Miniprotein binders against Ferredoxin--NADP reductase. Designs and how they scored, part 5

Target 1, 346 residues: Ferredoxin--NADP reductase, of Oenococcus oeni (q04hb6)
Amino acid sequence: MDNEIFDIAIIGAGPAGLFAQFYAGLRELKTALIEATPRIGGQITALYPEKTILDVAGFLGISGRDLVNELKLQTDLVDSKTFLNSEVTNLKKIASHFEIEINHHASFLAKSVIIASGNGSFSPRKIDVPGSSEAEQSGMLTYLLPGLSEVADKDFAVVGGGNTAVDYAVELIDHDCHVSLIHRRDNFRAMESSVTKLKNSRRTNFLTPMKITGLSPKKEKLEIELQSVPDGAVKRVSVDRLIGGFGFTASSRTINQWEEFPEQFNQGFLTNEAQMTSIAGIFAIGDASIYPGKSDLIATAFGEAPTAINQAVNYFDPDRGGPQHSTSLNKKEVFKHDRIKSRYNS

## First folded at step 19 (miniprotein)

Design e17b (from e17 with D71E D72S V99T)
Fold by ESMFold2, fold request of step 20:
Structure e17b (fold): chain B 346 residues (1-346), chain A 110 residues (1-110)
Amino acid sequence: as target 1 above (346 residues)
Amino acid sequence: SPEELIEEIIRRAEELGVKVVIIVVIRKNGKKKEYYYFVDSPEELRLILELLLELLEWENPEEVLIVVRAESPELAREILERLREILRELGFRNVRIETRGNEITLRAER
């Protein structure tokens, strides 16, 4: 990139990685947060954004989406660099640094690495019908929600019968879209309150029980050919976009092809009490780490992140002072943040 | 509209090559947040541009700087020119494209 050498490269932008980025910023470290997908938030935002999580300390329940939003707000207090749609395709030690290769063609250097993503990645389950490849190449068929800032009054179709499809449809109607929800059955295996919300919305059109038999991208719209499951009758609808909501399957990422690939146990990287892996200077937190007594919880990862950050500093800069308590950081700019001002009314 | 402007970017990218890095620098509350979006295909570009607009709406920055690094300087300019119009529609002020040496940047304020 710009020949900048980072103190720490953090791989994975789920809750653990986001908190690590923020904490490192409080330590005034130069970090790169690297995420393979175009979105931050990890599994929570991809799979269960509206589910309430009960066991995150300090919150009397919080949705996955809201937790990620709170973590994003924390980064307002620090400088940050985040690399998105950026798969780490190789990790190599060069002299005293690590070279991090992105998407097989870009690279930068870091003094240490924190792995905050689990083994493997999840890929969407894809539709395979005549025309689906062309529809995807045109951008009219996707498997993730689009950016939602400018989608009002657009016509979407969502296909699927589980929580992924229903959650996608709810987000779209909450942003004033029109949604045709396509499923091979009349009933959905999803949260009852979400299904009820869709049934009560004038913006939802249920196309059930039907299956998609073909896709034809046209100049301005995507034509969807549907077939009624009971009787085979054909119906055609035209939408701006189709989103596949079949959920995700595990898929291999290139992490196991890295030149610096730490020792694993049960698909996690073995770590010691410093969160350091078998390779000096490489640490793991969250679902990426395994050690005796490990619980794979967001709460656990939030404790592991400061340990890994502080031990990374000890690794590459042992003369740097130890961690400060955040209450001793009294810079005026911290109290200019709207959220902080509203809490203190001062 | 922003969607029509994004569609024009996609059409031009298909003609000019797509491999780009879009760099968004946001200044807010005295701090700087930088986002680097790697784009390797036209399919990714539409989603990334849409997510970039969602990011800007969420962050509501005091100042934004957008740089596009591409093999095609023409594509980089096309992207920035369309983003300039989009940012104007989103209510940013003083939206301008600047050239400093070989780098073309889009700058805007709230």
Scores: ipSAE 0.751, ipTM 0.920, lowest interface PAE 0.8, mean pLDDT 85
Fold by ESMFold2, look of step 19:
Structure e17b (fold): chain B 346 residues (1-346), chain A 110 residues (1-110)
Amino acid sequence: as target 1 above (346 residues)
Amino acid sequence: SPEELIEEIIRRAEELGVKVVIIVVIRKNGKKKEYYYFVDSPEELRLILELLLELLEWENPEEVLIVVRAESPELAREILERLREILRELGFRNVRIETRGNEITLRAER
């Protein structure tokens, strides 16, 4: 990366970070939105994309996936820069700026920082069987869903018994894949409607109760060795890809290794009414922020984001005008957006 | 197929090194959205390439530019040339590689 200087670095691309990026764009600020995983959406995308959320104002129920899509669509109205598969590994104050280190080797500067990632980074729970390292190295074993373009009729295996595995399998059958679902037990600890959907699909093959005992990547397929849990009988299946669905842990907590590390309470950063942390110029919103009277809701985070953005501007550029309403945008430019144009011009 | 072309990129990456940044510039309605994908190891390259294509479908851009910054100029060129063929197979139009100073850029339209 070059030595680009941003007005605000926003760490975490969940709903709070996405909305902060959009609002900062309305203020014509230069921001960097930084996300450790290769997809935006944060915890919602990783853990419960299909869950209906009832308490987001303005929606009569909305899935996590749809909420992230609506937030992404807002950024169509502004310029933006988003850094993916990018973990902030250090934060250091240099003169009047902050230096943000990415993946231990890249860096850039920002005048202020908003922490929008309350849990730091999530790491998948991994399979450890003979051949798993080789399978992962080949790319045939992964722990996140692949890109879903042109996956129809491919053969996937998914291993796990919880919501992560079941949600992966549902996504895959919804994209016309064939899925072998592997679990050590016949029962799944997952949303029952999702399990029923899988049981009713001709594209799902349940391989339960079975455990994986070995993996052998071949030229075009991955061979999976299975063992029946009740009787030890060995079975082999061949698939295009295996996806581990054992969920995620907070095993990558690089935030506490930062040179500029704000005061925490109960795993959140203490913030005042301006959303500022114990370190001037560093703010926190959403699950990253804790203060008396905090409600841990997406709706609360959406209010915190404009506050943090406006207070960051006050911190690094106090002569700049105050908060702006959406009417500060060029109306003719905005009305060219397909969603807005169809409401007003059709 | 796109899967076969991505597989060829993966095989070449093992020979040439992998540490790259893939930059995707989306243009629509006078606005610019830039996405930077860090690829720090070979094991993540396939997933990131597949997610890049997913992003292009999700964004549905009027114009896209793809730049690869890599320690290996040969790998950067290989990625762009294979992506050019992938985008043509996926129905993008006016897919071409252009030189701008010392850097090459893949450009495509919908």
Scores: ipSAE 0.746, ipTM 0.930, lowest interface PAE 0.6, mean pLDDT 84
Fold by OpenDDE base, fold request of step 20:
Formats: sequence, C-alpha cells, structure tokens
Structure e17b (fold): chain B 346 residues (1-346), chain A 110 residues (1-110)
Amino acid sequence: as target 1 above (346 residues)
Amino acid sequence: SPEELIEEIIRRAEELGVKVVIIVVIRKNGKKKEYYYFVDSPEELRLILELLLELLEWENPEEVLIVVRAESPELAREILERLREILRELGFRNVRIETRGNEITLRAER
C-alpha cells in the first residue's frame, strides 16, 4: 500500500460511515473508509434492505436499500477511497499517527480514526423448537425479510414482541401480505404507531399470548404449532413463511484485539461532546458511540458524523480553521448530477 | 457472457492462487472514487467480481481504471484480460490494458 497518511480513517461503511466519508470529502480531507464486508451499507444492506425508514429527516418513508443508495449518490460529489472486505484487525498508535491493520496483512496510517462500525457483527436470535432447523434449511423459516416484490397475498407469520417483529409485520402488510403476529404477551415493546397500524389492519392476525412449540415444513406451507401461554391450548397455523423477529445479537470480538482499545459501555464506545473516545484522536459515531441521552437513530449518526470530522480536524490540524458552509461548495456539480437534473427540469 | 468470464477467472485463480487485491478507480462527474477489494478465496473473488459489475452498472462512470495486484503476475494479467471483455460487453469504449510502472492496469471510457 502506498505510504499515504490519511487525515481520517473511518471504520465501517454503514449509514454513519458513508455520511462521514461524504462530509470529510466536502472538507477535502484524505479519508479511508474501511469496511469489513464486501458490501457498502452496513446493517441496513445486510439486514434491513426492505425496511421502510421513517425517522430520517427529509425522507418520507425510504427503504433501507434506497437510503443507502442515496448516501452513495451523495458520495458522488466528492473524491473517495473505500476499502471493502477489510476487517480492522488492529489499531495501534504510532507517534502522532494511528496504524490501522486490516485482515492481519495490510496497514494504513491515519492522523485520526472515526469508528462507525455500529454494534459489530449481528447474529439473529434463533427460534429453537422442534422442526426449526428443518424449517430454516427449507427457507420457510428466516430471520430477515425476503424480497418484497413478489410477496403480495402470501401468508406470513412473524414471531417476536419488539421493534424487529413489529417492523417486519408492518412492512409485510404494506406489501399486501397477511401476517400472523405471534408473541408470548399481548403487549408489544415496540413503537406505538407501528403497533397501532397493525391493530388497525385487517391483514394482521394477532396470535397472542402464544408461543411456538413446533414447526413442520410441508410441501407448500409451514405448519406452526402454537401454545397459549395462559391455558396451554394448542393451535396450529399454516403459513408460507415464518420470520423470526427477535432481533440480533452483536458480537464485539474483533475490536477487543486492538492495541488501542477505547473505553466501552454496552458494546458502544464512550464519547464526549466532540464524539471523541477515551483515546485522543479516536472518535466514534452512530451505534458505535454511546453517551448520556443519546438516541440510537440513523438521524443522530448523521449529526454526529460532522461533529467527529470537525473535531478530528481540530485534533490533527488545529490551525486549519472551521468548515466552510456547504452553501459555498460548488453548486454546479450538484446540479449536474443526473438525478437532480431530472427533478428540476420537470 | 460476463458470468462465463467470471467462471473462467475463478478457475484460473484456483490454479494460480486466490489472494488478490482488486482496485477499481472510477471517474464520475469529475470526482474520483476508488474501491479496494481484498480477496482471499475463490468464493470471495466471485462475489467481488459480481459486485464490481453491479458497481459499474450503478455508478455508470465516465472512466474506469482497474488494477489487480496478485501474488501471480500471470493471474493479474488473466483477470484483466477477461475484465477487458466484460467491460466491452458492458458498453465501455477504448478498453485497453496499460502498463503503469510495474503494474498492469485496465482502462476504459464510457
């Protein structure tokens, strides 16, 4: 690798990292975006591409995939370097710089680091009942939403009581599916508006309070055996697919091997008002950052990214001065983008 | 087809070694976007080549430069030769293999 010293190394190409890359590019910083997977978009691309995101400012219900695409399009306005299939295996302080090792083989030098890795690698919480392995092997049990382009009028079951299950159910009914929502309680620990939407939908069947006791894949349908929690009554339901909506568990295994390991709390790095970690010159944003009063939202990450970048600049180059207003940026380039041309010429 | 060419690349990589770095440099709307792909297995190579095609289709760049760094210089050349055909099929023009210093590069324009 060329002896290039980056101004900032951004770890993680999720929404936070993508926006950080863009904003750093607007400031003409030499940045490396480093992503462990071969794909850009982080958890959204991997886990929630079909999920409608409602809580990002400026978008009226954007899919996870489309949000990532919009972030990618935004990066068209700047120069960028993205390293994919590049797991950060070590982070070391070398004099006034950081050495970032990837894949135990390659290394980068950077003046500062922004951790945008989210909560790490995600594994779904699995259903463990008789027939669950067979159902998973047959594809009748999944933990992610399928492609939603061809799911109209199919019968789904979703199991879970949190936001994941409720979000899955909402997305399915919005695509004209029938959903049986299975939960061990009548009350859901999810966003109230989403639960209300499900309650008002004729396409949602609440199977509560019930637990799954067995799965039986058939030729065309999955038979779900359910047991009523209060009385033990058995019910059987047949669906096209069951979605496990228990959410995901994050593993932090790889970060624990870094020589420079910032203080952590609940799988996030503790950050101050500058988004700086316990280690000077290392910042964290998005789900990788934790501080009192934080909202775990993509929208929050988008606010944190500029803060971290600006503070990183102040760290490695205190004399560079403040960021220029985006309004001073070359507007001509933005309007040349094909997508913008189509909107403003109509 | 691009798929057949990818299969040929995979076959050659299995024979010559699979550890490669694919560097894709695109120019779009006057900006330079660089993508570095580290490959350590045939399966990853397949996936990355597929993703590269998706990238090129989605980005629709004005210019593309591809560099392959491999332990085997022969493999790097063979990958680039097949990528040259793929880029031609994708509608790129002036698709050529160039030598820059000690590196073999594939350049194309659209």
Scores: ipSAE 0.669, ipTM 0.893, lowest interface PAE 0.5, mean pLDDT 87
Fold by OpenDDE base, fold request of step 20:
Structure e17b (fold): chain B 346 residues (1-346), chain A 110 residues (1-110)
Amino acid sequence: as target 1 above (346 residues)
Amino acid sequence: SPEELIEEIIRRAEELGVKVVIIVVIRKNGKKKEYYYFVDSPEELRLILELLLELLEWENPEEVLIVVRAESPELAREILERLREILRELGFRNVRIETRGNEITLRAER
């Protein structure tokens, strides 16, 4: 790597990191975006590409994939450096800078750091019942939504009681699927409007309070053995596919090895009003940031990114002038983008 | 096919060593975007090559520059030679291998 000192190292190429990269580019900062995986878009691309997101301002609704694509398009307006398949294995302070080590083999310097890594690496909570391994191997059991282009009138089962399961069920019924929603309780720990939508749909069958006790992959259908929680009664249902909606567990193992380790709470970094961590010059945004009263929303992360960037500038270059408003951007450059031209010429 | 050429790269990487850094520099609408891919296994190399093709298709750049840094200079050359063929099949023009100092680079235009 060239002996370049970055103004900011941004760790994580999810929505928060992508927007931070863009905004830093608008400020003409030298930034490195560092992503542990080979893919841009973080958890949204990896786990929820087909999920419709409703709670981002300016969109009626947008898929996870499309949101990441729009964020990528914004980054086309600026110069960028992105390091992929690059796990940050160490972070240390060297004089007035930070040294970021990646994959134990490469390092570079930055004046400041923004952690946008979310809550770590994500693995699905798996179903462990007789036949679960066989069902997973056959593709009849998955933990992510399938491609939704050819799912109309198919019979799905979704198991879980949180937002993940409810969101999967909502997305499936919106694509004209039939959904059997399986949960051990009658009460769901999910957004009330989504649960109400499912209750009002003729396409949703609630199998509650029930637990899965076995899976039997057949040639065309998956047979699910269910047991009633209160009385132990056995029921069998056949579906095209079962989706495990128990959510994901986060692992932050690598961050624990950093020489400069900010204070954590619930797998996030504690931040102040400046989005700064317990270590001066290290900031956190999105799911990587925790503070009292925070709403865990992508929309919140988009607000936090400019704050962290501006505060990082104040940290390493306090004499630098204030941010320019987006209205100062050359509108002609924005509309020269081919994908924007296609949208406005139609 | 691009898929066949990727398989050939993987076979050669298994023989010559797999530790490589692929640097992709694109020019798009007057902006410069740089992507660095670190590879430590044949499986990672496969995935990264596939993702590189997706990236090029998505970005649809005016110009692309690819640099491969490998422990084996032979592997770096072989990767770039096959990528040259892939880029031609993808419809890039003026696809050429250039030497810049001690580095071999692949340049293409669209």
Scores: ipSAE 0.660, ipTM 0.888, lowest interface PAE 0.5, mean pLDDT 87

Design e17b (from e17 with D71E D72S V99T)
Fold by ESMFold2, fold request of step 20:
Structure e17b (fold): chain B 346 residues (1-346), chain A 110 residues (1-110)
Amino acid sequence: as target 1 above (346 residues)
Amino acid sequence: SPEELIEEIIRRAEELGVKVVIIVVIRKNGKKKEYYYFVDSPEELRLILELLLELLEWENPEEVLIVVRAESPELAREILERLREILRELGFRNVRIETRGNEITLRAER
């Protein structure tokens, strides 16, 4: 894009990729952060933003949403470029650079690559009933939470009986939506506290035990045809949108089609102590990386990210020199950020 | 009203071709944050526009620049014109469409 050559292309905007982007910015590197989904934070912000994570160092418990927000806030201190709804469809070596192809039609160059996402992208498990294709094309049936800035008082339906559906319903309730929760059984296989929250909300309407038998998009609303599971009685409801909450599966529109495809074990790329894969100049961190003794933790990924960034610099620019401790950076620039300013100054 | 404007954008994208790259450049605290949204289908466009508005609310930028690159220059301008009205409704100031070289851009401040 614009014949731009990046120092590092970082593939995946989950916690590991976000921290790598920030750390590279502290090193004044030019990076491209590339995320297949339309939202940064990966699956955390889309699927389970309210779940508390206890083992991220420095936080006395932090929700997935808040963790991603804190990582995003760090990028205020650096320049950044983030590519969203952007699947890396090919990676190939061209002379001393890597060419990164996005969505089969866009490309740019990078001197090195950090893979910060697992093998492949994810696809939702879809509803297949009469009218579902038309409902999806109209935008009234989706499988991810919508943007939540302007949804108050909208009528949603969510279908499913597991954590995905319940988490979607809770997030919508927390943004003042009305939610009809549809499931084949009266009981949900989900976090008990989340189900209790929904039961205690005036904004929740439980449509159970029922199944969806048809969808009809109308001018302003989506009509949902429901059938009672015990006796087959038919009911119809109208909503602004229906969100499918049956979870996700891995997609094959991904890494194994790359010309530069590093050696893999158990869906992770084998890496050495430098976080380098079997292909020189390509590194892996977080869930994308596997090595003896690896722990699949966000905390581990946060340590791997700086290692990978610094070793990428050693790969493409060995004369640049090593990293500086962040406490050695210009403190005036650090204190200009309002949040840092309020913590240490007026 | 933002929903009506988004619906019109989607309708026009379906007529004119949907391959679009929406580029959002945010200036905040002396730094530049750039977001590139690739849109390959109409259902993606609704979600991406909604997420773009969510992003702007969270970032609360001092200045924003939005560029649309589309197969159809007509579509790019129509998207920017409706986004201009949406941003005005959301309280942005000095919301304007400008030409910079061969590129049409939307600029706004807070």
Scores: ipSAE 0.742, ipTM 0.919, lowest interface PAE 0.8, mean pLDDT 84
Fold by OpenDDE base, fold request of step 20:
Structure e17b (fold): chain B 346 residues (1-346), chain A 110 residues (1-110)
Amino acid sequence: as target 1 above (346 residues)
Amino acid sequence: SPEELIEEIIRRAEELGVKVVIIVVIRKNGKKKEYYYFVDSPEELRLILELLLELLEWENPEEVLIVVRAESPELAREILERLREILRELGFRNVRIETRGNEITLRAER
């Protein structure tokens, strides 16, 4: 690779990393966006592209896929350099720079690093009951939403009590499915408005407080055996598909091998008000960042990205003045974008 | 078809080796986007080639430059030759392979 020193290396091409790449481009910084997978969009692309996101500012509602696409379109306004299928296998401090090793054979030099990798690789929390493996093999048990184009009038079950399960249930009812929401408690730990939406829906059946005790894949339906938590009463329901909504566990396999390993808490990196980690010149944003009082939202990550970039600039070039007002972007270029032309010509 | 050409690339990669870096440089609205794909298996190569097609369709660039770095120079050439055909089928114009020093590049315009 060319002996190019980047101003910033951004690790992870999720929403946080994509926005960081864009904002760094607005600052005319030489940046590398490094993504371990062959796809951009991170967890959104991998896990919930069809999920409607309601809590990103400026959108009434946007699918995960569409949000990633909007972030991609935003990067059309800047020069960009993206490395895909590039797992960061080592991070090393070399004098005043960082060496980022990818795939054990290539390396980059950067003046600063922004970790936007989320909380690592995500694996769903699996249901472990009699018949769960068979149900998963048959496709009747999944941990992700199916394609939603042909789910109308199907009977789904969703199991879980957090945002993941509630979000899945909401998405399914919005596509005219019937949903049985299974949880071991009557109370959900989810966005109240989403829970209220489910409670007000005739398409939602609450199976609470109940636990799954067994699964029996049949030819066309999945039979779910349920047990009442308080009294042990057994109930059976049949659905087209069960969705496991327990959320995901993160495993950071490769980060533990870095020579420069910032302090971690709960699989995130501890950051200060500057989004800087325990290692000067290494920043973290999004799910990769942990600090007291943080809201784990994409919207928060979008706020953290400019902070980290601006602080990275202050770190490697303290004499570089503040962010130039966005007025320096030739507004003419933005208005020349085909998407903007289509909005003004309609 | 592009799919058939991809399958031919995969077959040749299985014979000649699969470790390649595909560099895609897109010019769009006066901006330069660069994408680097590291490939270490036939399965990854297939996926990356499919994603490359998706990328080109989605980005709809004014200009595209593709560079393939491979352990086998023959493989790099064969990939670019098939990509040349794919780009032509996708409606790119002035599709040409150029040799600059030790690198073989594919250029196209739209």
Scores: ipSAE 0.654, ipTM 0.886, lowest interface PAE 0.5, mean pLDDT 87

Design h15 (from j7 with K11Y D54E D55S V82T)
Fold by OpenDDE base, look of step 21:
Structure h15 (fold): chain B 346 residues (1-346), chain A 93 residues (1-93)
Amino acid sequence: as target 1 above (346 residues)
Amino acid sequence: MEVVIRVEIRYNGKKKEYYYFVDSPEELRLILELLLELLEWENPEEVEIRVRAESPELAREILERLREILRELGFRNVRIETRGNEITLRAER
């Protein structure tokens, strides 16, 4: 690779990384966006492309896919360099720069680093009951939503009590499915509006407080054995598919191999008010960042990205001055872009 | 297998570059499919693709697949430059 020194290396092409790339471009920074997977959009693209997101500012509601597309469209306004299928295998400090190793054989140099990798590699929390392996092998047990184009009037079960399970249930009822929501408690740890939507839907059956005790794949349906938590009463339900909605556990296995390893708490990097980690010149944003009082939202990540970019500039070039208002930077007729014209002329 | 694919497109005087690192034949098939999706979404008037492979034979195989992709997307006037294990494709709509 050319001995190119980047101003900033951004690790992870999720929503936070994409917006950081765009904002860095607005500041005319030489930036590399480095993504471990061959796809842009991170967790949204991988796990929730059809999920309707309601809590991003400026949108009445937007699908995960559409949000990623909007972020990609913003990058049309700036120079961008994106490295895909590029796992960061090492991070090393070399004098006043960082060396970012990719796939154990390629390296980049950068003046600063922004970690936007989310919570790492995501593995679903699996259901471990008799028949779970057979149900997973048959495709009757999944941990992701299926394609929703042909799911009308199908019977789904979703198990879990957090946002993941509730979001899955909401998405399924919005596609005219019947949903049995299974949880070990009557109370859900999810967005109240989503839970209320499920409670008001005739398509949602609450199986609470219950736990799954067994699965039996049959020819056309999955039989789920349930046990009531308070009294131990057994119930059986038959569904077309069961979706495990316990969320995902991130493995930080690759990050733990970095020579420069910032302090972590749980699955994120501890950051200060500047989004800087325990290592000067290394920042973290989005789900990769942890600090007291953080709201774990995409909307928060979008605020953290400019902060990290601006503080990175202050770190490697303190004389460059503060951020200029975006209105001063891009006087070019944004509305002349063909992909943008189609939205505002409808 | 060591293959690097670079895609360059331009919008309104801005330059977008995408790099793919490929370490296996299975990854190569996937990346070529994803490259088709990328180019379909970007829908550029002009594209430059550079391929660096471990052998001239592999570079030629990738070249033929890229020519098919570009044709399917409606690109015309495909120019090819070959320098050892490195191939450059330029195409216009």
Scores: ipSAE 0.762, ipTM 0.931, lowest interface PAE 0.4, mean pLDDT 87
Fold by ESMFold2, look of step 21:
Structure h15 (fold): chain B 346 residues (1-346), chain A 93 residues (1-93)
Amino acid sequence: as target 1 above (346 residues)
Amino acid sequence: MEVVIRVEIRYNGKKKEYYYFVDSPEELRLILELLLELLEWENPEEVEIRVRAESPELAREILERLREILRELGFRNVRIETRGNEITLRAER
């Protein structure tokens, strides 16, 4: 058991969790933000980073990617600790603390817990063809976007016909990659503007209607065997990487294994007006919480996050006093950061 | 495989820490790529990276890649320290 004790462990780094981390930082709390995927943003970053969200207060429209970036900028104002590629595999009460187990082997203590995601993990829908296991072991087959700093002019294949696959392809094109988009039909079930962008790009190669029938990792490249759906003709292509774009499923099995598991209704944790669950010291916000009159919007979650943080403080340290408001901060100190200063001097 | 990579970034009196858990060899390439992406986004003046791995040879392999990442990002004065099963890399711009 690690000897690090947090005031609050926040499970899930979607918009709700990110805002909770920032607000807790304004309260000078020691928090752990825990995210199952290797990137911040949770479901938005994993599933629809380019989708415009119309109902986030203060924006006349913002992409999921841009929203996550704005929330990340807020954390520049506070101390923060973020655990990525980190699935909470158990939660148990030890004396006055909670022990949080990550990936079945690491653990730490927190005085309270905020659950900010409905599930403990997201599992990709995997391709299962001859050679797929070897391709995945080699790192040439993955289910998430790669790091985008060094991908220019590399050859990618993306397989799938929904928003996940199309969004992956758009992101790769925007970073100067060549993309072969593989789908069993000529039509895509995705945002029309994104599909149009791909059709208008000289960097996109549509391999449709085709299905993958085999994968062969070589030393430098991955060979993909394709079969034409109409006539069964075989085609082979060679790429640097293949990304599976069949989407993700929520894995509720892992979260249900927790020793401290709060009462649920319709896969949400029942909460009161303090955002507290059926277990004292465990709170839920965003998609993780359910209560009468709840609307499942990002706007609602942004209001729930400060409530949960302040009520967690009341739970473990009632003598600390009431919430701090941002209007009490020294604005000159806050705006010394180059990225924030530049925004104000524009 | 059990690898933990801790990235500590300091700017203007604030400390941001990121931990990456690598539980399989399949994930390692992606996580190192995302770490480069993170450092580019954060653009820190100072960075500390700690690697805790199952084996010293794996930790050194990861550290070599991290040293390359820091060099291409323009960091100077890269220093290495070993504490038990942890290898710490410190760099400044």
Scores: ipSAE 0.674, ipTM 0.906, lowest interface PAE 1.0, mean pLDDT 84

